# Miniprotein binders against Mucin-6 (MUC6), part 77

Target 1, 185 residues: Mucin-6 (MUC6), of Homo sapiens (Human) (q6w4x9r395to579)
Amino acid sequence: GHCSLEGGSFVTTFDARPYRFHGTCTYILLQSPQLPEDGALMAVYDKSGVSHSETSLVAVVYLSRQDKIVISQDEVVTNNGEAKWLPYKTRNITVFRQTSTHLQMATSFGLELVVQLRPIFQAYVTVGPQFRGQTRGLCGNFNGDTTDDFTTSMGIAEGTASLFVDSWRAGNCPAALERETDPCS
Key: E = the ipSAE of ESMFold2; O = the ipSAE of OpenDDE; V2 = 0.75 times the mean of E and O plus 0.25 times the DockQ between their complexes.

## First folded at step 16 (miniprotein)

Design pc8 (from vc8 with S52A L56I Q82A)
Fold by ESMFold2-Fast, scan of step 16:
Structure pc8 (fold): chain B 185 residues (1-185), chain A 112 residues (1-112)
Amino acid sequence: as target 1 above (185 residues)
Amino acid sequence: DIREEVKKLIEESRKLLEEAKKAGDLQAVRLLFNAVWMLIEALKTGDPEKIAEALIKLSEALIEAAEKRGDPEAVELLLEAAELLRKALEENNPELIKEAIKLIKEAAELLG
């Protein structure tokens, strides 16, 4: 399955449901029993420079018991707060420069992350078939049914993205529910 | 009875999750999101084995928070709770799950 975080604030879930939100927080992007040591992929959003109502992806975080790998829009890769030279390898994870504008995080457990650094910071999450029906977070539940892709952290399927997104906040941040999810509305 | 106790633990865990977010403790946040989800899924099944497995994960989440906060009393209660839950799985004994829940609640009160 494939989940994308593009154009600053657009998300397409593993079941291909598109949505948009405006929020300034760290969010749970992906959790699954298939991730070792209860690992989690997180997405960090902050204000864009163009408009106070617009937000954009600024970093992606992979967090496990031993590792906090951060890939940020300033092209710095850290683990546990320390900057790392690429290629950077741990036992199960390798972060390397795929092209002049793209970094890749490859894993041994069926998760792949590709980050576009330029011209716009964007992320692409790929998971193997073993993740089917076993994911949760902003990327959805990967069960082949888009009607429940907005399943909150409390297991409730919502009809709108705002309540869904707010339920996956991993930081102490303002609720996206209080902001427009479509700037043209 | 166990289902009602688990519902109360979910509410308490959500409060601790909000505290972890305020503290910027992403490790505790990661583990608490996982534990709460497992508890909610276990409640849907009503399976004592799944409830015990979810409570072990909650105990692990709370141990991480307790260690970071420097609370050895909470750590000891949670280690005892995890051992009772492992015994509950071995003996197929729901009463040990209830005993573990009491210890987890006591630890959560120390951390809250």
Scores: ipSAE 0.785, ipTM 0.876, lowest interface PAE 0.8, mean pLDDT 87
ESMFold2 (binder alone), alone request of step 16: mean pLDDT 82; pTM 0.814

Design pcX (from vc8 with L26S F33S W37S)
Fold by ESMFold2-Fast, scan of step 16:
Structure pcX (fold): chain B 185 residues (1-185), chain A 112 residues (1-112)
Amino acid sequence: as target 1 above (185 residues)
Amino acid sequence: DIREEVKKLIEESRKLLEEAKKAGDSQAVRLLSNAVSMLIEALKTGDPEKISEALLKLSEALIEAAEKRGDPEAVELLLEAQELLRKALEENNPELIKEAIKLIKEAAELLG
C-alpha cells in the first residue's frame, strides 16, 4: 500500500482516501505491530514561511526503542540526535540518496519511505501486504474500506478529518484547522 | 471481570497519553497510543491471549515512563505483572491476568 504527504497539507491514505488539514505539530503517520521495537513513523508540520495560515511538512521521523531517525527539509539526517553521512546503515534500516532530489529509507520489515527534498519537501510511504488491516495513524488503517480511514487514536471512526488528525498529535500543539480550499481559490 | 478491568485500564492509559502529549514526549505518546490501540482490539475479540499481549505492551510503555521518572516501585510492580502475564499465557489461566491488571493499575496510579 501507498500513502503520500504532498503539497504541504495534502494526505492520501493507504486506502486512497484524500484529505487536507492545517496543523503545526508532530503527528503519528503509521504505527503497526508489524514494526519492530514498537516503531512508528511520524511527520512534523510547521507554519510556512510566507503565511501564518498555511502549514507544510518540515521533517519525517522514524522512532523506535533503538532509533530516532529524522530526515529534515534542510537535507540533514540524524539518528538519536547525531548527524549521519549517507549512506547510513543500521541492522534493519538503510538511508541513502536515491537521486539528487530524493532520499530513501529502506527497511527489512516491509516499510519504505521516499522523501522528496526539492522543489517541495514531500514524503511517500510504501508498506508490504503484511501491513494490511494492521496500520494506524494519519495514513489510515489499510483495510480496503475508506469509511473507517479516519479512525482516531482511541479507536473511533470519525466522519471528518479534523478530529482524526487531532487525535494523532504527538505533542502539545494547537488543534488542527480543517482546510477545504486552495490558498488561491 | 477481565473485560471491565481492561476498560478501566484503557481510561487510565488515555489520561497518561494526554499527559504525554502535553509534555511533548513523542516516545511516550508512541508507546501509549500503540498499547491503547492493542487493548481496544483485544477487548473486541475477548481473547485472553490477545488481552495478555496488549497488557504486556502497556506494561512496556509504563516501564519506560517509570524509568524516566526514576520510580523503582512502579518498575517492580510492572515486572511482576509481566511475569504473571507470561505464566497466564503458558497455563491458559485468566486469574493470573486479573492479578497482572491489579499490579498495572497500581503502577499507573503511581505514575499518574
Scores: ipSAE 0.000, ipTM 0.279, lowest interface PAE 15.6, mean pLDDT 78

Design pe10 (from ge1 with E16L S46A A64L E67P R68E T70L)
Fold by ESMFold2-Fast, scan of step 16:
Structure pe10 (fold): chain B 185 residues (1-185), chain A 98 residues (1-98)
Amino acid sequence: as target 1 above (185 residues)
Amino acid sequence: DEEEDIRELVEDAKELLEEARELFEEAKRLAEEGNLEEAERELTEAIYELWEAIFELRLAAYELGDPELLEELERLAEELLKLIEEVMRLYVEIEREE
């Protein structure tokens, strides 16, 4: 299965359900019991400054008990807060430059991430067949049924993207009131 | 009307494809003239429009259960993806020159 984050604001789930995403938070893209050590893939969105969308993808994070690998639009790769030179290898994960504009994170556990750095920061998530019906997050549940692709963190299938996306927020996001009284310059 | 909505999405995608083609042709001319920064800007805009077009088609395909129309949508999506590949190729060539 393939899940993609493209064009700054577009997501296509593993079951091929497309939706538009605007937000300024960290969101869970993929959680699965198939990921070792409570692993999760996350996406960071922020204000873009680009006319094509209000917010855009700015970083992708792989978080587990052992690692916090961050790939950012600044073309910096860190693990647990330390900058890493490519290729960067751990026992189960290798991050390397695939092309002049793309980085790849390859794993031994059936997850592959390709990040386009330029001209637009984008991410492509590939999972092996062992993940079928075993995924949760913005990329959907990978069960072959698109009608339940908007399954929230509480396990409820929603008809709209907004409630689905909001349920997968992670981290501390500024309140709407703070944003309105102190708008971004 | 579901069919009317689908038609609008397809028409929007075709318009975006045409706009992207114009941006791509202009980027080629700018690159030939040595204006690499402006060429890169035009290529970046083309890629945004192409991904928006692909999104419109994917949304149309998701809402559409008709296999006949789905084939037409897939063919148009293939044209869009091919143009994205061409735009990206020129973008990389320009980066190497800079």
Scores: ipSAE 0.666, ipTM 0.839, lowest interface PAE 1.1, mean pLDDT 82
ESMFold2 (binder alone), alone request of step 16: mean pLDDT 74; pTM 0.654

Design pe11 (from ge1 with E16L S46A A64T R68E T70V; at its last look DockQ between E and O 0.58; V2 from the best seeds 0.74)
Fold by ESMFold2, look of step 17:
Structure pe11 (fold): chain B 185 residues (1-185), chain A 98 residues (1-98)
Amino acid sequence: as target 1 above (185 residues)
Amino acid sequence: DEEEDIRELVEDAKELLEEARELFEEAKRLAEEGNLEEAERELTEAIYELWEAIFELRLAAYETGDEELVEELERLAEELLKLIEEVMRLYVEIEREE
């Protein structure tokens, strides 16, 4: 399955449902039992974009009990707050530079992430077939039916992107943590 | 009326594609003149505008029940994607010169 975050504010789900949204927060992009150590992939949006849109993608975060890998538009890769040189390897994750403008995170558990750093920040999520029907978040549920891809964190299928996206706000928004308490934390 | 709205979207996207091609050629000229920062700025703006058009085409293709319209919308979106790829190649070339 393929899920993409393109053009600053556009999303295409694992079941190919396109939508857009604007918001300044961190959102759950992908949760699944197939991700080890309670893993989740998250997306960070902020007003600092140049797309004529209100907000754009500025970072992607992989969070588990073992790791907090952040890939951001300033091209710095960190794990648990510490900057890392590339290629960077853990037991089951490798982050490396694919091209002058693209980074890739490859894993042994069927998740692959490609991040385009420039000229605009974009992300491409690929999951193996073991994830079918077992995903939640902004990338949808990967069950072959686009009509229920807007399933909220409470398990309710919504007809609009805005209600769906709002339900997936995560607790920490890195830009907000640098200033004040974030409503979504 | 839905078909008329989609046809208007297609024509708007074709006009944007032509304008983006002209911007692409202007960015090449700027780069040859050594105006690399301005060339990069124009290429970046073109990419954002092309993505906006691609999204509208994809959304229309998702919402319509007309298979012939879906094929036309998807074909045009692919054409815009090809231009983005060309713009990206020039962007990378400019960065290497810096």
Scores: ipSAE 0.752, ipTM 0.872, lowest interface PAE 0.8, mean pLDDT 84
Fold by OpenDDE base, look of step 17:
Structure pe11 (fold): chain B 185 residues (1-185), chain A 98 residues (1-98)
Amino acid sequence: as target 1 above (185 residues)
Amino acid sequence: DEEEDIRELVEDAKELLEEARELFEEAKRLAEEGNLEEAERELTEAIYELWEAIFELRLAAYETGDEELVEELERLAEELLKLIEEVMRLYVEIEREE
């Protein structure tokens, strides 16, 4: 399964459903019982412009009982608040520079993350087949059905991205906005 | 009208593509002139527009039930992705010069 966060505000779920949102919060991208130690992948969005509709991805966070790995747009990698030199390796996670513009987080448990640092901060999440039907968060449920990807943290299917995204907030933040299509269409 | 909405998405994507191309050409010119900072800015803007275009196409493809149209939309999206790669190549080159 492949989930992508591109262009600052665009998401493609594991089931290949595209959607966009504007928010300034930390959101859960991926939760799964397949992630060890209550692991979760999260995305941090912040304001990128003057308008409320100008938000972008600024960091990704992998959080478990043992680690809090943060990859930020300034190329700083931290674990539990401490800056780490690359390549950085824990028990089951390795973060290293892939290219001049890309970092990669490799794991032993079927999660891969590629982060493009410049010129736009973007993230690409890959999970193994063992994750099928067992994922939750902004990346969807990876069950091959796009129509239920907007399932909230409470298990309710939403029709709009904004309510779906808001349900996966990891903190107290303003409500996410969905940029509506041209009303003239 | 769903068909009309899809058409609009496609047209928007095409417009964004043209704008991105113009930004890319301007960036090339700026880079040749040694204005690397401005070139990087233009390249960044081009990439944003291209990703917006790609999103529009992906959304259109998701909403349409016409398989032939899906194929066309995917083809166009691939073209945009290739252009992003070209833009990124120049971006990296500029970074190396700085």
Scores: ipSAE 0.823, ipTM 0.915, lowest interface PAE 0.5, mean pLDDT 94
Fold by ESMFold2-Fast, scan of step 16:
Structure pe11 (fold): chain B 185 residues (1-185), chain A 98 residues (1-98)
Amino acid sequence: as target 1 above (185 residues)
Amino acid sequence: DEEEDIRELVEDAKELLEEARELFEEAKRLAEEGNLEEAERELTEAIYELWEAIFELRLAAYETGDEELVEELERLAEELLKLIEEVMRLYVEIEREE
C-alpha cells in the first residue's frame, strides 16, 4: 500500500481516500503491530510561509524504543537528537539520498519512506502486504474498505477529515478543527 | 447534490491546470532571462496548483459511482503527474545553475 502527503496539506490514504487538513501539530501517520519495538511514523506540521497552504509538512519522524529518526525540511537527519551524515545505517533502517531532491528511508520490516525535500517538502509511505488491515493513523487502516477510512484513535468512523485528523494528534497542540472554525479570532 | 459537487471539483481542477501551465511558461521565460530565483518561485507555485488539481480529481473519483468517469479522472490525474515531472525537471536544472 501507498500513502502520500503532498502539496503541503493533502493526504491520500492506503485505501486511496483523499483528504486535506490544516493543523500545526505532530500527528501519527502510521502505527502497526508489524512495526518493531512499538514503532510509529509521525508527521510534523507547522504554519506555512506560502500562500497555497495555511500549514505545511516540516518533518517526518520514525519513533521506536531504540530510535527517534527525524527528517526535516532543513535537510537535517537526526537520530536520538544527534545529526547524522548520509548514508546512515542502523540495525534495520538505512537513510540515504536517492536523488538531489529526495531522501529514502529503507527498512527490513516492510516499511519504506521517501521524502521530497525541495521545492515542497512531501512524504511517500509504502508498506508491504503484511500491513494489510493492521495499520492505524492518518494513512488509514489499509483494509480495502472505504466506508471506514476515517477511523479515529478511539475506533470510531467519522464523516469528516477534521475530527479524524484531530484524533491522531500527538502532544498538547491546539486542535486543527478549532482553528479552522474560528477564522475571525 | 453529489453529481453537481463532482462537476465543480473537475472544473476547478481544469482551471488550476491552466493556471499551472501559465506559471510554467512564465518560469521558462524568467529562466531564459537569467532570473533564476523568480523562475524557481513560479515553478514552485505551478507545482502547488498541480497538486491541488490532482487532489480535486482524486476526490471526484472517490465520490463518484460512475466507473467510466473514474477512468477519465484517473487518466487526467496521470497527465497532471507527467506535467509535475516536467516542472521538476526544469526546477532541478535551475538549481544546478545556482
Scores: ipSAE 0.759, ipTM 0.887, lowest interface PAE 0.7, mean pLDDT 84
ESMFold2 (binder alone), alone request of step 16: mean pLDDT 77; pTM 0.693
ESMFold2 (binder alone), look of step 17: mean pLDDT 76; pTM 0.685

Design pe12 (from ge1 with D1S E2P E16L S46A)
Fold by ESMFold2-Fast, scan of step 16:
Structure pe12 (fold): chain B 185 residues (1-185), chain A 98 residues (1-98)
Amino acid sequence: as target 1 above (185 residues)
Amino acid sequence: SPEEDIRELVEDAKELLEEARELFEEAKRLAEEGNLEEAERELTEAIYELWEAIFELRLAAYEAGDERLTEELERLAEELLKLIEEVMRLYVEIEREE
């Protein structure tokens, strides 16, 4: 499955449900029992100076009991608060420069992350088939049914993105602001 | 109706594509004149317009439900992705010159 964070404010879930949101917090992008050591992928959003989006993705974080890998729009990669030279390798994770504008985080456990650094900071998440029906977070539940892609952290399926996004906040910050882009939504 | 909603999304995507093409042409002109900073800004704006167009097409696909993407929708998606590739290529070239 593929999940994407593009254009500063657009998300497409593993089940191909697209939505837009605006927020200034850290959000749980992906949690799964398939991730080792209580691993989770998180997305950090902050206010944007760009007219095309009120808020923008500014960092992606992979957090587990062993590691806190942060890839930021400033092109700095840290693990547990320490800056790392690329390629950076741990026992299960390798972060490297794929192109002049892209970094890749490859893992041994079926998760792959590609981050576009420039001109717009964007993220692409790929998960193996073992994750099917076993994901939660902004990328959805990966069960082949888009009607419950907005399942909150409490297990409730919502009809709109705003409550869904707010439920996946990982820090003490303001609630997300949803922009409605479809007249019939 | 669902069909009318899909048409509106497709029309919006086409408009964004046209806007992105205009930005790309302006960026090429600016780069030829040696105005690399402004060219980069135009290319960045073009990329924003193109990702918004792709989002609109994904909304159209979602609204269509289980139905296969129409031939027009697939052609438009291919055109958007091709332009993204061209814009990114010029963006990287400009970065190397700066």
Scores: ipSAE 0.712, ipTM 0.854, lowest interface PAE 0.8, mean pLDDT 83
ESMFold2 (binder alone), alone request of step 16: mean pLDDT 78; pTM 0.694

Design pe13 (from ge1 with E3L R7E E16L S46A)
Fold by ESMFold2-Fast, scan of step 16:
Structure pe13 (fold): chain B 185 residues (1-185), chain A 98 residues (1-98)
Amino acid sequence: as target 1 above (185 residues)
Amino acid sequence: DELEDIEELVEDAKELLEEARELFEEAKRLAEEGNLEEAERELTEAIYELWEAIFELRLAAYEAGDERLTEELERLAEELLKLIEEVMRLYVEIEREE
């Protein structure tokens, strides 16, 4: 399946349900038992300066027990708070520049993330068939039924995007991610 | 009325597409004249208009009760994605020149 965060404020779920929201928080984009070490993909939204949307995507985070990989609109990639030169490789994850405007995070566990850095910060999530019916978060439940794609963190199907989105807020809503300096020593 | 809602979404998408095409043509003119910074701003604006148009078409496709209409609206959205690809090609070329 394919899930996309585009145009600053638009989301299309794995089951192809489109919606728009405005928010200034970190949101769970994808959780699944198929992700190793309690992995989760998260999206950070903050206030936008453009007329097309009140808020926009400013960073994507992959969090697990071992890693906290942050890709920000400032074009900085960090892991566990340390800036990384690309290509950056861990045991199961490689982050590299795919084009002059795109970064890719490739994994060994069936998740692929492509991030457009310019001119608009956007994210594209691809998951393998093993994720079918095993996802939750802003990208939906990937079960082939679009009518329950607004399933909240409590397992309730909502009729509105706003209630759905609010249910997937991370427990704390941190400020916009800042560019981190690589410690030299 | 479901049909009226779909018609409004399609009309909105058409207007956004027309705005995007005008911005793209202006950006080409600016780039030819060497006004690269303004060309980049026009291209970025065109891409925002195109994403709004694509959203309207995807929403119309989602709301459509007829599978054939859904497929047609999805194909129209795919055509707009190809236009975004064209706009992005000029954007990248301009960045390379700067």
Scores: ipSAE 0.743, ipTM 0.876, lowest interface PAE 0.7, mean pLDDT 84
ESMFold2 (binder alone), alone request of step 16: mean pLDDT 74; pTM 0.647

Design pe14 (from i12 with K8E E16L S46A; at its last look DockQ between E and O 0.64; V2 from the best seeds 0.76)
Fold by ESMFold2, look of step 17:
Structure pe14 (fold): chain B 185 residues (1-185), chain A 98 residues (1-98)
Amino acid sequence: as target 1 above (185 residues)
Amino acid sequence: DEEEDIRELVEDAKKLLEEARRLFEEAKRLAEEGNLEEAERLLTEAIYELWEAIFELRLAAYLAGDERLTEELERLAEELLKLIEEVMRLYVEIEREE
């Protein structure tokens, strides 16, 4: 399954449902029992200085009981707050630079993340078939049915992206609803 | 009406593609002149517009109730992805020379 965060503010779920949102928060992209040590993948969005998007993706975080790996626009990779030289390895995770513009986080548990650093910060999440039907978050539930991809953290299927996205905030953040707009604003 | 929404999405995507192509051609001219910083800026703007166009085509394909229309819209989105790849190649070349 493939989930993508592209163009600053656009998302395509594992079931290929496209949507857009604007928000300033950290959001849960992916939770699954297939991720060891209560692992989760998170996306950080912040206000953008560009006319094409009010807010944009600025970082991706892999968090578990053992690791907090941050890949951000400043191109510095950290684990648990410490900057790391690439390639960087733990027992199950390797982070390395693919090209001058792309980094990859490869894992032994079926999650792969590719981050495009420039010119636009973008993220590409790939999960193995063992994840089917076992994901939650902004990337959807990977069950082959796009009509329930907007399922909130409380298990309610929503008809709008903003209510769905808001439910997946991590921490005390403003609700995304107050920032619905077209791409020119 | 979903058919009207689809038409609006496709028309908007077409306008974004036209502008992205204009920006790409201008960026190529600027790069040939050695104005690499401005060329890079225009390439970045073109890429943003292409992603918005791709999003609109993907949304239109998602809304389409006809398999032939869905496949046509997805193929058009794929063509725009190939254009992004082309724009990215020039971007990387320019970045390397800076």
Scores: ipSAE 0.789, ipTM 0.893, lowest interface PAE 0.8, mean pLDDT 87
Fold by OpenDDE base, look of step 17:
Structure pe14 (fold): chain B 185 residues (1-185), chain A 98 residues (1-98)
Amino acid sequence: as target 1 above (185 residues)
Amino acid sequence: DEEEDIRELVEDAKKLLEEARRLFEEAKRLAEEGNLEEAERLLTEAIYELWEAIFELRLAAYLAGDERLTEELERLAEELLKLIEEVMRLYVEIEREE
């Protein structure tokens, strides 16, 4: 399964459903019982411009009982608040520079993360087949059905991305906005 | 009307593509002139435009009920991805010169 966060505000779920949103919060991208130690992948969005509709991805966070790995747009990698030199390796996670513009987080448990640092901060999440049907968050449920990707944290299917995205907030933040196509066009 | 929505998305994507191309060409000229900072800015803008276009095409493809149309839209999106790669190559080259 492949989930992508591109262009600052665009998401493609594991089931290949595209959507966009504007928010300035930390959101859960991926939760799964397949992630050890209550692991979760999260995305941090912030304001990138003057308009409320100008938001972009600024960091990715992997959080577990043992680690809090943050990859930020300024190329700083931290674990539990401490800056780490690359390549950085913990028990089952390795973060290293893939290219001049890309970092990679490799794991022993079927999660891969590629982060493009410049010119736009973007993230690409890959999970193994063992994750099928067992994922939750902004990346969807990885069950091959796009129509239920907008399932909230409470298990309710939403028709629009805004309420779906808001349900996966990891903190107190403003409501997310969705740009919809102009129905009059 | 779903068909109308798809048409609009495609038309918008095409406009974004043209703008991105314009920005890309201008960036090339600026880079040749040694104005690397401005070139990088334009390349970044071009990439944003292209990703928006790609999103619109992907959304159109998602909305499309016809398999042929879906494939065509996905193909167009792939072409834009290739252009992003070209833009990124120049971006990286400029970074190396700085």
Scores: ipSAE 0.809, ipTM 0.910, lowest interface PAE 0.5, mean pLDDT 94
Fold by ESMFold2-Fast, scan of step 16:
Structure pe14 (fold): chain B 185 residues (1-185), chain A 98 residues (1-98)
Amino acid sequence: as target 1 above (185 residues)
Amino acid sequence: DEEEDIRELVEDAKKLLEEARRLFEEAKRLAEEGNLEEAERLLTEAIYELWEAIFELRLAAYLAGDERLTEELERLAEELLKLIEEVMRLYVEIEREE
């Protein structure tokens, strides 16, 4: 399955349900028991400076018990708060520059992430067939049925994207990524 | 009227494609004149227009159940993706020159 975050504010779920995203915090993009060590993929949205969208994707985060890999629109890759030179390898994850405008995170557990850095920050999530019916978050449940793609974190199918998106807020807004650590200095 | 809603999405996507083509042509002219900063700005605007058009086609496809309309949507998507490739190619070329 393929899930995409494009054009600053557009999401297409694994079951091909498209919707417009509006928000300025960190959101759960993908959670699954198929991800090792309580892994989760998250998307960070912030206010946009462009007329085409009020909010835009500014970072993608892969978080597990061992790693917090952040890929940001500033073209910085960090793990657990430390900047990394590419290619960056862990036991099960490799982050590398695929093209002059794209980074790829390849994994050994059936998840692939491609990030477009410029001119617009965008993300593409690919998962293997073992994830079918085993996903939750903004990318949907990957069960082949689009009528329940707006299933909230409480398990309720909603009719609107806004309630769906709000339910997947991780509680960490962009400021929590510490892009500005001391605005008073 | 679901059919009318779908047709409106397709027509809007076509309008976005035409606007993106105009932006791309203007960006090429500006790049030839050496105005790289403005060319990059227009290319970025074209990319936003193109991804909005792709979104509208995906929404139309999600709502549609007509096989003939699906073929038209696929052809429009191919045109949009081809233009995205061309815009991105010029964008990268301009970055090399800066």
Scores: ipSAE 0.735, ipTM 0.868, lowest interface PAE 0.8, mean pLDDT 83
ESMFold2 (binder alone), alone request of step 16: mean pLDDT 79; pTM 0.731
ESMFold2 (binder alone), look of step 17: mean pLDDT 79; pTM 0.739

Design pe15 (from i12 with K8E K15E E16L R22E S46A)
Fold by ESMFold2-Fast, scan of step 16:
Structure pe15 (fold): chain B 185 residues (1-185), chain A 98 residues (1-98)
Amino acid sequence: as target 1 above (185 residues)
Amino acid sequence: DEEEDIRELVEDAKELLEEARELFEEAKRLAEEGNLEEAERLLTEAIYELWEAIFELRLAAYLAGDERLTEELERLAEELLKLIEEVMRLYVEIEREE
């Protein structure tokens, strides 16, 4: 399955439901029991200065009990608040520059993230078949049924994107960007 | 109907494609003249227009209730994706020169 965050404000779920996103917070993009150590992928949105979109994606975060990997539109990659030089490798995750404008986060557990840095910050999430029917968040539930693509954090299927998106807010907005430290610290 | 009618979405996508083509042609001219900053700005505008067009075609396909796009929708999607590739290629070339 494929989920995409494009054009600053557009999301396409794993079940191919497209919707427009407007918000200025950190949101749960993907949660699944298939992610190790309570892992989750999060998206950070902020106000955009561009007339094409009110808000835009500014960072993607992978959070688990062990790691907090932040990939920012400023092309800074941090883990647990410390800046990392690419390629950056942990036991199960490798972050590297795929092209001059793209970074990739490859994992051993069936999740792949590709981030376009320029000219517009965008994200592409790919998950293996083991994730089918086992995902939650902005990318949808990956069950092959689009009628419940807007399932909120409370488990309720909504008819509108706004209620769906608001239900996936994470606390402390934008918490994912606040604890980046000086690389020399 | 959820946010816009299928026919309006397709027509908007066509307008965005034509606008992006014009931005791309002007950006090429500016780049040839050495005005890299303005060329980059227009290419960025083109990319925003093109992703909005892609979104509108995806929404039209979703509202239509089938996975097979009509011949017109398939042709438009191919043209949009090809233009995105061309715009990105020039954008990268300009970055190398800066």
Scores: ipSAE 0.737, ipTM 0.853, lowest interface PAE 0.8, mean pLDDT 83
ESMFold2 (binder alone), alone request of step 16: mean pLDDT 78; pTM 0.717

